# Ledger of designs, part 8: VHH binders against Band 4.1-like protein 4 (epb41l4a)

Target 1, 289 residues: Band 4.1-like protein 4 (epb41l4a), of Danio rerio (Zebrafish) (Brachydanio rerio) (o57457r11to299)
Amino acid sequence: FYCEVLLLDESKLILTTQQQGIKKSTRGSVVLDYVFSHVNLAETEYFGVRYCDRSHQTFWLDPSKTLAEHKDLIATGPPYTLYFGVKFYAEDPGKLKEEITRYQFFLQVKQDVLQGRLPCAFNISAQLAALAIQSELGDYDPYKHTAGYVSEYRFVPDQKEDLEDSIEQIHKTLLGQVPAEAENNYLAIAKTLEMYGVDLHPVFGEKQAEYFLGLTPVGVVVYKNKTQVGKYFWPRITKVYFKETQFELRVLGRDCNETSFFFDAASKTACKNLWKCCVEHHTFFRMPE

## First folded at step 19 (VHH)

Design u3 (from s4 with V50I V110L D113E)
Fold by OpenDDE, look of step 20:
Structure u3 (fold): chain B 289 residues (1-289), chain A 125 residues (1-125)
Amino acid sequence: as target 1 above (289 residues)
Amino acid sequence: QVQLQESGGGLVQPGGSLRLSCAASGFTFSDYVMSWVRQAPGKGLEVVSIIYPGYGETYYADSVKGRFTISRDNAKNTLYLQMNSLKPEDTAVYYCAASEGVYEVSGTELYTEYRGPGTQVTVSS
């Protein structure tokens, strides 16, 4: 058994039968423990390991199942590629207990921005990138950081020179911020973005219209054509159900009546995954942070 | 073929303890919502406890909170119910139940796809 775990710092953790005793019969929790230990993570509840099946659907490794029971993972064949990441985004990452936890959040969110999962306006992108630069390079130094030094880094999709120029200007204003401070400030801005911590699941509504269900720290968000058309806080969600490809979300209204919303997933597997993710989010965020 | 089989029931004095087990087969146990339900004489079916897949969120009826503990061993395809501080009102037939894809916050209206034949629990002095 050969597994590669991609970490948020872009390093790779190799897990094998020979070195760690990892087998198909190994429980997912064991794999998670190796990963968490490797990154020295104490607040493990926020994190997980995910993988993609052959259709590029993303799944979280279930700690209660053996690797063999992850049939869609096994079907991909070796090397088994896993991705360490934030599973549950804290509403306020600044309140996380451990610096290392916040650092991992910083890395995750930075990746989210880079990969376009977390859209940002130009000015926000510039601020975030500048903070990231401050964390990595420290204080601006005109002798070290000549014009264009930001171009060596990537922060957003389709990064242009005008953004890089803006980043350089902002970086000059961040003098004195140590890495931890810069990272905290980064997260403080990022958490206010609309798509922060949104786990999107594509579904179909009435007449095969395309929707996305977003699982968030505060509830479920419904998107139609990239427009938010619904938001339901976790306490209002009374039932989550799936059968085959049909997904049901039952919501308690202000009038104390329940309304069910129905969606169709592309497959039973996708629907099941949506259900599972929804349940896990509900469970996690029902408890006070 | 889906099979659920309860065991561990019996006669116990008030304040005593029992541990129920449910052996499951014929389905992917780890993916299912598992529950214990009971039916007392002359009463309807009551949800006692639920354990969900994954991280194992649990639900308990108010009448058993603090006294009963539901747990599961996916490797053994077995569901458990540890019952402590038993009371006469806990006397009932206890059923193991399984359902896929049902999550209800209240737990009281849980639909069960499969149920075992049940095991009798009698609490009497």
Scores: ipSAE 0.768, ipTM 0.894, lowest interface PAE 0.5, mean pLDDT 95
Fold by ESMFold2, fold request of step 22:
Structure u3 (fold): chain B 289 residues (1-289), chain A 125 residues (1-125)
Amino acid sequence: as target 1 above (289 residues)
Amino acid sequence: QVQLQESGGGLVQPGGSLRLSCAASGFTFSDYVMSWVRQAPGKGLEVVSIIYPGYGETYYADSVKGRFTISRDNAKNTLYLQMNSLKPEDTAVYYCAASEGVYEVSGTELYTEYRGPGTQVTVSS
């Protein structure tokens, strides 16, 4: 067995039979524990390890299954590629107990912004990027940070010169912020963005209309044409069910009546994954501990 | 094909304990929602306890909460129910059940895609 676990700091952790004794009969929890130990993480409940199948769909490694039971992963290798990341985005990452936990959240959210998963307006993009560069480079120093220094770093998908100029001006105002402070300020801004912590799943509604279901820290959000058309908070969700490709979400209204919403996934595999992710989110975010 | 087989039932005095087991085969046990349901004489089926796959969240009927413990061993494809402080009202046939794709917060809705033949539990002096 040979796998590479891609970490949020862009480094790799290599896991093999020879070094760690990992076999196809090994449980996912053992792999997760190696990764969590490697990054020195105690608040592990927010994090997981993902893999992609040959169809480019992503799945979380299940801690209760053997690696062999992850058939879509096993079909991709050896070698295998796994991705460490935040599974459950804390609603307020500033309240996470340990700095290392907040650091991993910072790395994840920075990646989300860079990859376009967390869209930001120009002014917010400039503020976030300035905080990221303050964390990376420290205080602005005109003898170290020569003209155009921001262009050597990527913070957003379409990073143009006008944005880079704004980033430099804001960086100059951040003197004295240590890396941990800048990273916390980054998260404090990013947590307010609409797509923060949103796990999107494509679905179809009536007449094959295309929607996305977003699993979020506060509930399930329904998107049509990039517009929010429904929002159901976790405490109001009473049933999550699937049969074949049909997904059902049952919600308790203010009048104490329940209403079910139905969607179709592209395949049974996609529907089962949506169900599992949704149940896991409901369990994590409905319980106040 | 799919097989569920309960064991561990019997006669017990009030206040006693029993442990029920359910051996499962023919499906991916670790993916399934597992439950114990029971049928007392002259009554319908009642959900006793549920255990979900993955992180192992559990549900208990109010009548058994604090006295019964559900657990699963995915390596052995086995579901358990530890029954303590048994009462005469617990007298019933206990069924092992399995379902895929269900999650319902009240725990009272019955989902028995597969159900075993049951094991008799009798609590009597």
Scores: ipSAE 0.681, ipTM 0.840, lowest interface PAE 0.6, mean pLDDT 91

## First folded at step 20 (VHH; from u2 with T28E)

Design w6
Fold by OpenDDE, look of step 21:
Structure w6 (fold): chain B 289 residues (1-289), chain A 125 residues (1-125)
Amino acid sequence: as target 1 above (289 residues)
Amino acid sequence: QVQLQESGGGLVQPGGSLRLSCAASGFEFSDYVMSWVRQAPGKGLEVVSIIYPGYGETYYADSVKGRFTISRDNAKNTLYLQMNSLKPEDTAVYYCAASEGVYEVSGTELYTDYRGPGTQVTVSS
């Protein structure tokens, strides 16, 4: 058995039968423990390991299942490629207990921005990137950081020179910020972005209209044509149901009446995954942080 | 193909304890919502406890909170119900039930795809 876990710092953790005793019969929790230990995490509840099936659908490794029971994972390898990441985004990452946890959040969110999962306006992108530079390079130094030094880094999709110039200008203003501070400030800005911590699931509504259901730290968000058309906080969610490709979300209204919203997923597998993710979010975020 | 089989029931004195087991086969146990339901004489079916897949969120009826503990062993495809401080009111046939995709916060709606034949629990002095 050969597994490659891609970490948020872009390093790779190799897990094998020979070195770690990893087998198809190994439980997901054991894999998670190896990963968590490797990155020295104590606040492991926020994190997970995900993988993609052959259709490029993303799943979280289930700690309660053996690797063999992840049939869609087994079908992809070897090698089996896993991705370490934030599973549950803290509403306020600044309140996380440990610096290393915040650092991992920083890395995750930085990746989210880079890969376009977390859209940012130009000015916000520049600020975030500057903070990331401050964390990585420290204080601006005119003798070390000559014009264009930011071009060696990537922060956003389709990064252009105008953004890089802006980043350089902002970096000059961040003098004195230690890495932890810069990272905290990065997260403080990122958490205010609309798509922060949104786990999107494509679905269909009435007449096969395309929607996205976003699972967030505070609730479920419904998007139609990239426009938010609904938001339901977790405490208002009273039922989550799926059968085959049909998904039902029941919501308690302010008038104490319950309303059910129905969606269709592209497949039973996708629907089941949506259900599972929804249940896990509901469970996680009902608990006080 | 799908089978659920309860065991561990019996006669016990008030204040006693029992541990019920449910052996499951024929379906992906780890993905299913598992529950214990019971039917007392002259009463309808009621949900006793639910354990969800994944992180194992649990639900308990108010009448059994603090006394009963539901758990699952996915490796063994087995559901458990530890029943402590049993009362005469707990006398019932206890059923193991499985459902694929239902999550209800209140636990008041009974959704069952599969259910075992049940095991008798009698609490009497």
Scores: ipSAE 0.756, ipTM 0.891, lowest interface PAE 0.5, mean pLDDT 95
Fold by ESMFold2, look of step 20:
Structure w6 (fold): chain B 289 residues (1-289), chain A 125 residues (1-125)
Amino acid sequence: as target 1 above (289 residues)
Amino acid sequence: QVQLQESGGGLVQPGGSLRLSCAASGFEFSDYVMSWVRQAPGKGLEVVSIIYPGYGETYYADSVKGRFTISRDNAKNTLYLQMNSLKPEDTAVYYCAASEGVYEVSGTELYTDYRGPGTQVTVSS
């Protein structure tokens, strides 16, 4: 067995039979424990490890299954590639107990912004990027930060000169913020964005119209054409069910009547994954924290 | 070729204990919601306990809460029910059941894609 785990700081952790005794019969929880120990993480409940199948679909490594039972992972290697990341986004990252946990959240959310998963308006993008560069470079220094220094870094998918100019101007105003403070301020802004912590799954409704179901810290959100068209909070969801490609959410109304909403996934595999992720979110976010 | 086979039933005095097992095969056990359901004489089926895949969230009927413990061993494809402080009211045929793709918060709805033949538990004297 030979595996590379890509970490959020872009470094790699190499896991092998020779070094760790990891085999296909090893449980996913053992792999997770190695990764969590490597990054010195105590608040592990927010995090997981992902893999991609040959079709570029992503799945979370299941801690209760052996690596051999992850058939879509096993088909991709050896070697295997795994991705460490935030699985359950804390609604308020500022309440995370340890700085290392907040740092990993910061790295994850930075990646989400850069890859376009967390869209933000021009002014918010500039503010976030300035906080990221304050964390990376420290205080603006005209002797070190020569014209165009922001261009050496990427913070958003389409980073143009007008944005980079705005980032520089804001960076100049952040004098005295230490890296942890800048990272916390980054998260404080990012947590208010609509797509913060949203795990999108494509589905089809009536007449095969395309929608996305977003699994979020507060519930399931339905998107059509990038616009929220439905929202079902976790406490109001009483049943999550799938059969073949059909996915069902049953929601309790204020009048104590229940209504079911139906969607189709592209495949049984996609539907099963949606169900599993949805149940895991429901379980995690039922508790107050 | 799905098979569920319960074992461990029998006669026990009130206050006693039994441990039920269910050997499963023919499906991906670790992906399934597993449950124990029971049928007392002249009554319908009642959900006793449920254990979900993954993180292993559990549900217990109010009548057994604190006395029964459900568990699963995915390596052995086996479901268990530890039954302590047994009462005459617990007398029933106990069935092992499996279902895929169900998560229902009340725990009272029956979902039995597969169900075993059952094992008799009798609590008397």
Scores: ipSAE 0.677, ipTM 0.839, lowest interface PAE 0.6, mean pLDDT 91

## First folded at step 21 (VHH)

Design x1 (from w6 with D113E)
Fold by ESMFold2, fold request of step 22:
Structure x1 (fold): chain B 289 residues (1-289), chain A 125 residues (1-125)
Amino acid sequence: as target 1 above (289 residues)
Amino acid sequence: QVQLQESGGGLVQPGGSLRLSCAASGFEFSDYVMSWVRQAPGKGLEVVSIIYPGYGETYYADSVKGRFTISRDNAKNTLYLQMNSLKPEDTAVYYCAASEGVYEVSGTELYTEYRGPGTQVTVSS
């Protein structure tokens, strides 16, 4: 067995039979524990390891299954590629106990912004990028940071000169912020963005209309054409069910009546994954601790 | 072919203990929601306990909470129910059940996509 685990700092952890004794019969929990120990995490409940199948669908490694039981992973290799990341986004990252946990959240959210998963307006983009530069470079220094220095870094998907000018001006105002402070300030802004911590799953409604279900820290959000058309909080969701490709959410209204919403996934595999992710979110966020 | 086989039932005095087992085959055990369901004499089926796949979250009926413990061993495809402090009202046929794709917060809805033949538990003086 040979796999690379891509970490959020862009480094890799290589796991093999020879070095760690990892085999196809090894449980996912053992792999997770190696990764968590490597990054020195104590607050591990927020994190997981993902893989992509040959159809580019993403799945979380199941701690209770053997690696062999992850058939869509096994079909992709060897070698296998795994991705460490935040699975359950804390609603308030500032309340995380350990700085190393907040640092990993910062790395994850920075990646989310860069890859376009967490859209933000021009002024927010400038603030976030300036905080990221403050964390990486430290205080603005006119002897080191010559005209155009921001262009050496990428923080957002569409980083044009006017944005980079704004980033530089804000960086100058952050004098004295240490890396941990800048990273915490980054998270404090990012946690307020609409798409913070949203795990999107494509589904179909009536007449095969296309929707996305977003699994979020507060509940399930339904999107059509990038617009929120429904929002169901975890405490109000009373049933999550699938059969074949049909997915059902049952929601308790304020009038004590229950309403079921039905969606179709593209395949049974996609539907099962949606169900599993949704149940895991419900369990984690409905009654955390 | 799906197969569920319970074992470990029997006669026990009030306050005693029993451990039920259920051997499973013919489906992806680690993906399934596993449960114990019982039927007391002259009564319908009721959910006793549920254990979910993945992180192993559990549910217990109020009547057994604190006395019974559900667990699973995915390597052995086996479901367990440790039953302590048994009472006469626990007398029933206990069934092992398996269902895919179910999650319901009350825990009282019956999902028995597959169900074993059952094992008799009798608690009497």
Scores: ipSAE 0.739, ipTM 0.879, lowest interface PAE 0.6, mean pLDDT 91
Fold by OpenDDE, fold request of step 22:
Structure x1 (fold): chain B 289 residues (1-289), chain A 125 residues (1-125)
Amino acid sequence: as target 1 above (289 residues)
Amino acid sequence: QVQLQESGGGLVQPGGSLRLSCAASGFEFSDYVMSWVRQAPGKGLEVVSIIYPGYGETYYADSVKGRFTISRDNAKNTLYLQMNSLKPEDTAVYYCAASEGVYEVSGTELYTEYRGPGTQVTVSS
């Protein structure tokens, strides 16, 4: 058995039968423990390991199942590629207890921005990138950081020179911020963005219209054509149900009546995954942090 | 092919304890919502407790909160119900139930895909 775990710092953790005793019969929790230990993570409840099946659908490794029971993972064949990441985004990452946890959140969110999962306006992108630079390089130094030094880094999709120039200007204003401070400030800005911590699931509504259901720290968000058309806090969600490809979200309205919203997933597997993610989010965020 | 088999029922005095077990086979146990339901004499089926997949969120009927504990062992495909401080009103046939894809917060909507034959629990002085 040969597994590669991609970490948020872009390093790779190799797990094998020979070195760690990993087998198909190994429980997911064992794999998670190796990963969490490797990154010295104590607040493990926020994190997980995900993988992609052959259709590029993403799943979280279930700690209660053996690797063999992850049939869609096994079907990909070795090397088995896993991805360490944030599973449940803290509403306020600044309240996380440990610096290492915040650092991992910083890395995750930085990746989310880079990969376009967390859209940012130009000015916000510049600020975030500058803070990231401050964390990585420290204080601006005119002898070390000559014009264009930011171009060696990537922060957003399709990064252009105008953004890089802006980043350099902002970086000069961040003098004195230590990495932990810069990272905390980064997260403080990022958490205010609309798509922060949104786990998107593509679905179809009435008449095969395309929607996304976003699972968030505070509830479920419904998107149609990239426009938010609904937001339902977790306490208002009274039922989550799936059968085959049909997904039902039941919500308690202001009038104390329940309304069911129906969606169709692309497959039973996708629908089941959506359901499971909903249940897990509801469970996780039911209690305050 | 799907099988659920309850065990552990019996006669106990008020204040006593029982532990029910349910052996499951023929389906992906770890992916299913598992429940204990009961039917008392002259009454309909009622949900006693639910345990969900994943992180194991649980639900308890108000009548059993603080006294009953539901748990599962996925490795053994077994569902458990620890019943403490039993009362005469707990007398019923207890059934193990399995369902896929049902998460209802109130626990009032009974949806069962599979159910065992049940085990009798009698609480009497």
Scores: ipSAE 0.803, ipTM 0.909, lowest interface PAE 0.5, mean pLDDT 95
Fold by ESMFold2, look of step 21:
Structure x1 (fold): chain B 289 residues (1-289), chain A 125 residues (1-125)
Amino acid sequence: as target 1 above (289 residues)
Amino acid sequence: QVQLQESGGGLVQPGGSLRLSCAASGFEFSDYVMSWVRQAPGKGLEVVSIIYPGYGETYYADSVKGRFTISRDNAKNTLYLQMNSLKPEDTAVYYCAASEGVYEVSGTELYTEYRGPGTQVTVSS
């Protein structure tokens, strides 16, 4: 067994049979514990390790299964590639107990912005990027940060010169913010964005119309054409069910009536994954932290 | 060819303990929602406890909270129910049940896609 676990700081943790005794019979929890120990996390409940199958569908490594039982992972290697990341996004990352946890959240959300998963308007993009550059470079210093220095870094998917100019101007205003402060300020802004902590799953409705179900810190959100068309809070969701490719959410209304909403996934595998992720989100977020 | 086979039932005095086991085969055990349901004499089926796949969230009927513990061992395809502080009203046939794709927050809805033959638990002085 040979795998690379990609960490949020872009480093790799190599796990092998020879070095760690990890075999296909090893439980996922053991792999997770190696990763959590490596990054010095105590608040591990927010995090997981994911993999992609050959169809580019992503799955979370299941702590209760052996690696062999992750058949879509095993089919991709050896070697295997695993991805450490935030599984359950805290609604307020500023309330996380340890700076190490907030740092990992900062790295995850920075990646989400860069990869386009967390869209933000021009002004917000400039503010976030300036905070990220303050964290990495420290205070603006005209002797170190020569004209065009922002271009050495990537913060957003479409980083044009006008944005980079705005980033530089904001960076100059951040003098005195230490890295942890800048990172916390980054999270304080990012947590207010619509797509913060949203785990998107493609589904189909009537006439094969394409939708996405977003699993979020507050509930399940339905998107059509990038527009929210439904929102069901976790405390109001009373049943999550699937059979074959059909997915069902049952929601308790304020009038105490229950209504079921139905969607189709592309495959049973995708539907099972949606169900599992949805149940795990419901369990995690239905109680105050 | 799904098989669920309970064991560990028997006669026990009030205040005693029993551990039920359920050996499972013929399905992907680690993906299934597993539960214990029981039928007391003259009564219908009642959900006793549920354990979900993944992180292993559990549900317990109010009548057994604090006394019973459900667990699963995915490596052995086995479901367990540790029953402590048993009462005469716990006398029932206990069934192991498995269902795929169910999650319901009250815990009172019955989902027995597969169900074993049951094991008798009798609590009597």
Scores: ipSAE 0.740, ipTM 0.872, lowest interface PAE 0.5, mean pLDDT 91
Fold by OpenDDE, fold request of step 22:
Structure x1 (fold): chain B 289 residues (1-289), chain A 125 residues (1-125)
Amino acid sequence: as target 1 above (289 residues)
Amino acid sequence: QVQLQESGGGLVQPGGSLRLSCAASGFEFSDYVMSWVRQAPGKGLEVVSIIYPGYGETYYADSVKGRFTISRDNAKNTLYLQMNSLKPEDTAVYYCAASEGVYEVSGTELYTEYRGPGTQVTVSS
């Protein structure tokens, strides 16, 4: 058994039968423990390991299942590629207990911005990038950081020179911020963005209309044609159900009546995954942080 | 073919303990919501306990909370119900049930895709 775990710092952790005793019969929790230990995490509840099936659908490794029971993973064949990441985004990452946890959140969110999963306006992008630069390079130094030094880094999709210039200007104002402080400030800004911590699942509504269900730290968000048309907090969600490709979300209204919303997923596998993610989010965020 | 088979039932005195087991086969056990339901004489089916896949969230009926413990061993495809401090009111046929995709917060909705033949539990002095 040969597995490669991609970490948020872009390094790889190799897990093999020979070195770690990893087998198909190994529980997912064991794999997670290796990963968590490697990155020195104590607050492991926020994190997980993802994989992609042959159709490029992403799944979380289930800690309670053996690797063999992850049929979609096994079907990909070796090398098995896994991705370490944040599974449950803290509503306020600043309240996380450990600096290492916050650092990993910082790396994850930085990646989310870079890959376009977390859209942000130009000015916000510049601020975030400047904080990232402050964390990595420290204080601006005119002898070390000559014009254009930011161009060596990538922060957003389709990064342009005007953004880089803005980043350099902002970086000069961050003098004195240590890495932990810069990272905290980064997260403080990022958490206010609309798509922060949103796990999107494509679905269909009536008449095959396209929707997205977004699983968030506070509830489920419904998007139609990229517009938010509904938001339901976790405590109001009373039932989550799927059968084949049909998905049901039952919500308790303010009038104490329950309303069911129905959606169709592209496949049974997708629907099941949506269901599982919903249940896990509901369970995780139902309890106070 | 899907099969669920309960075992461990029997006669026990009030205050006693029993451990029920359910052997499952023919489906992806680890992905299913597993439940224990029971039917007492002259009464309808009631949900006793539920254990969800993944992180293993559990539900217990108020009548058994603190006395019963549901657990699962995915490697053995087995569901368990540890029953302590048994009462005469716990007398019933206990069924192991499986459902693929139902999550209800209250745990009161009875939805069963598969169910075993049941095992008799009798609590009597």
Scores: ipSAE 0.808, ipTM 0.911, lowest interface PAE 0.4, mean pLDDT 95

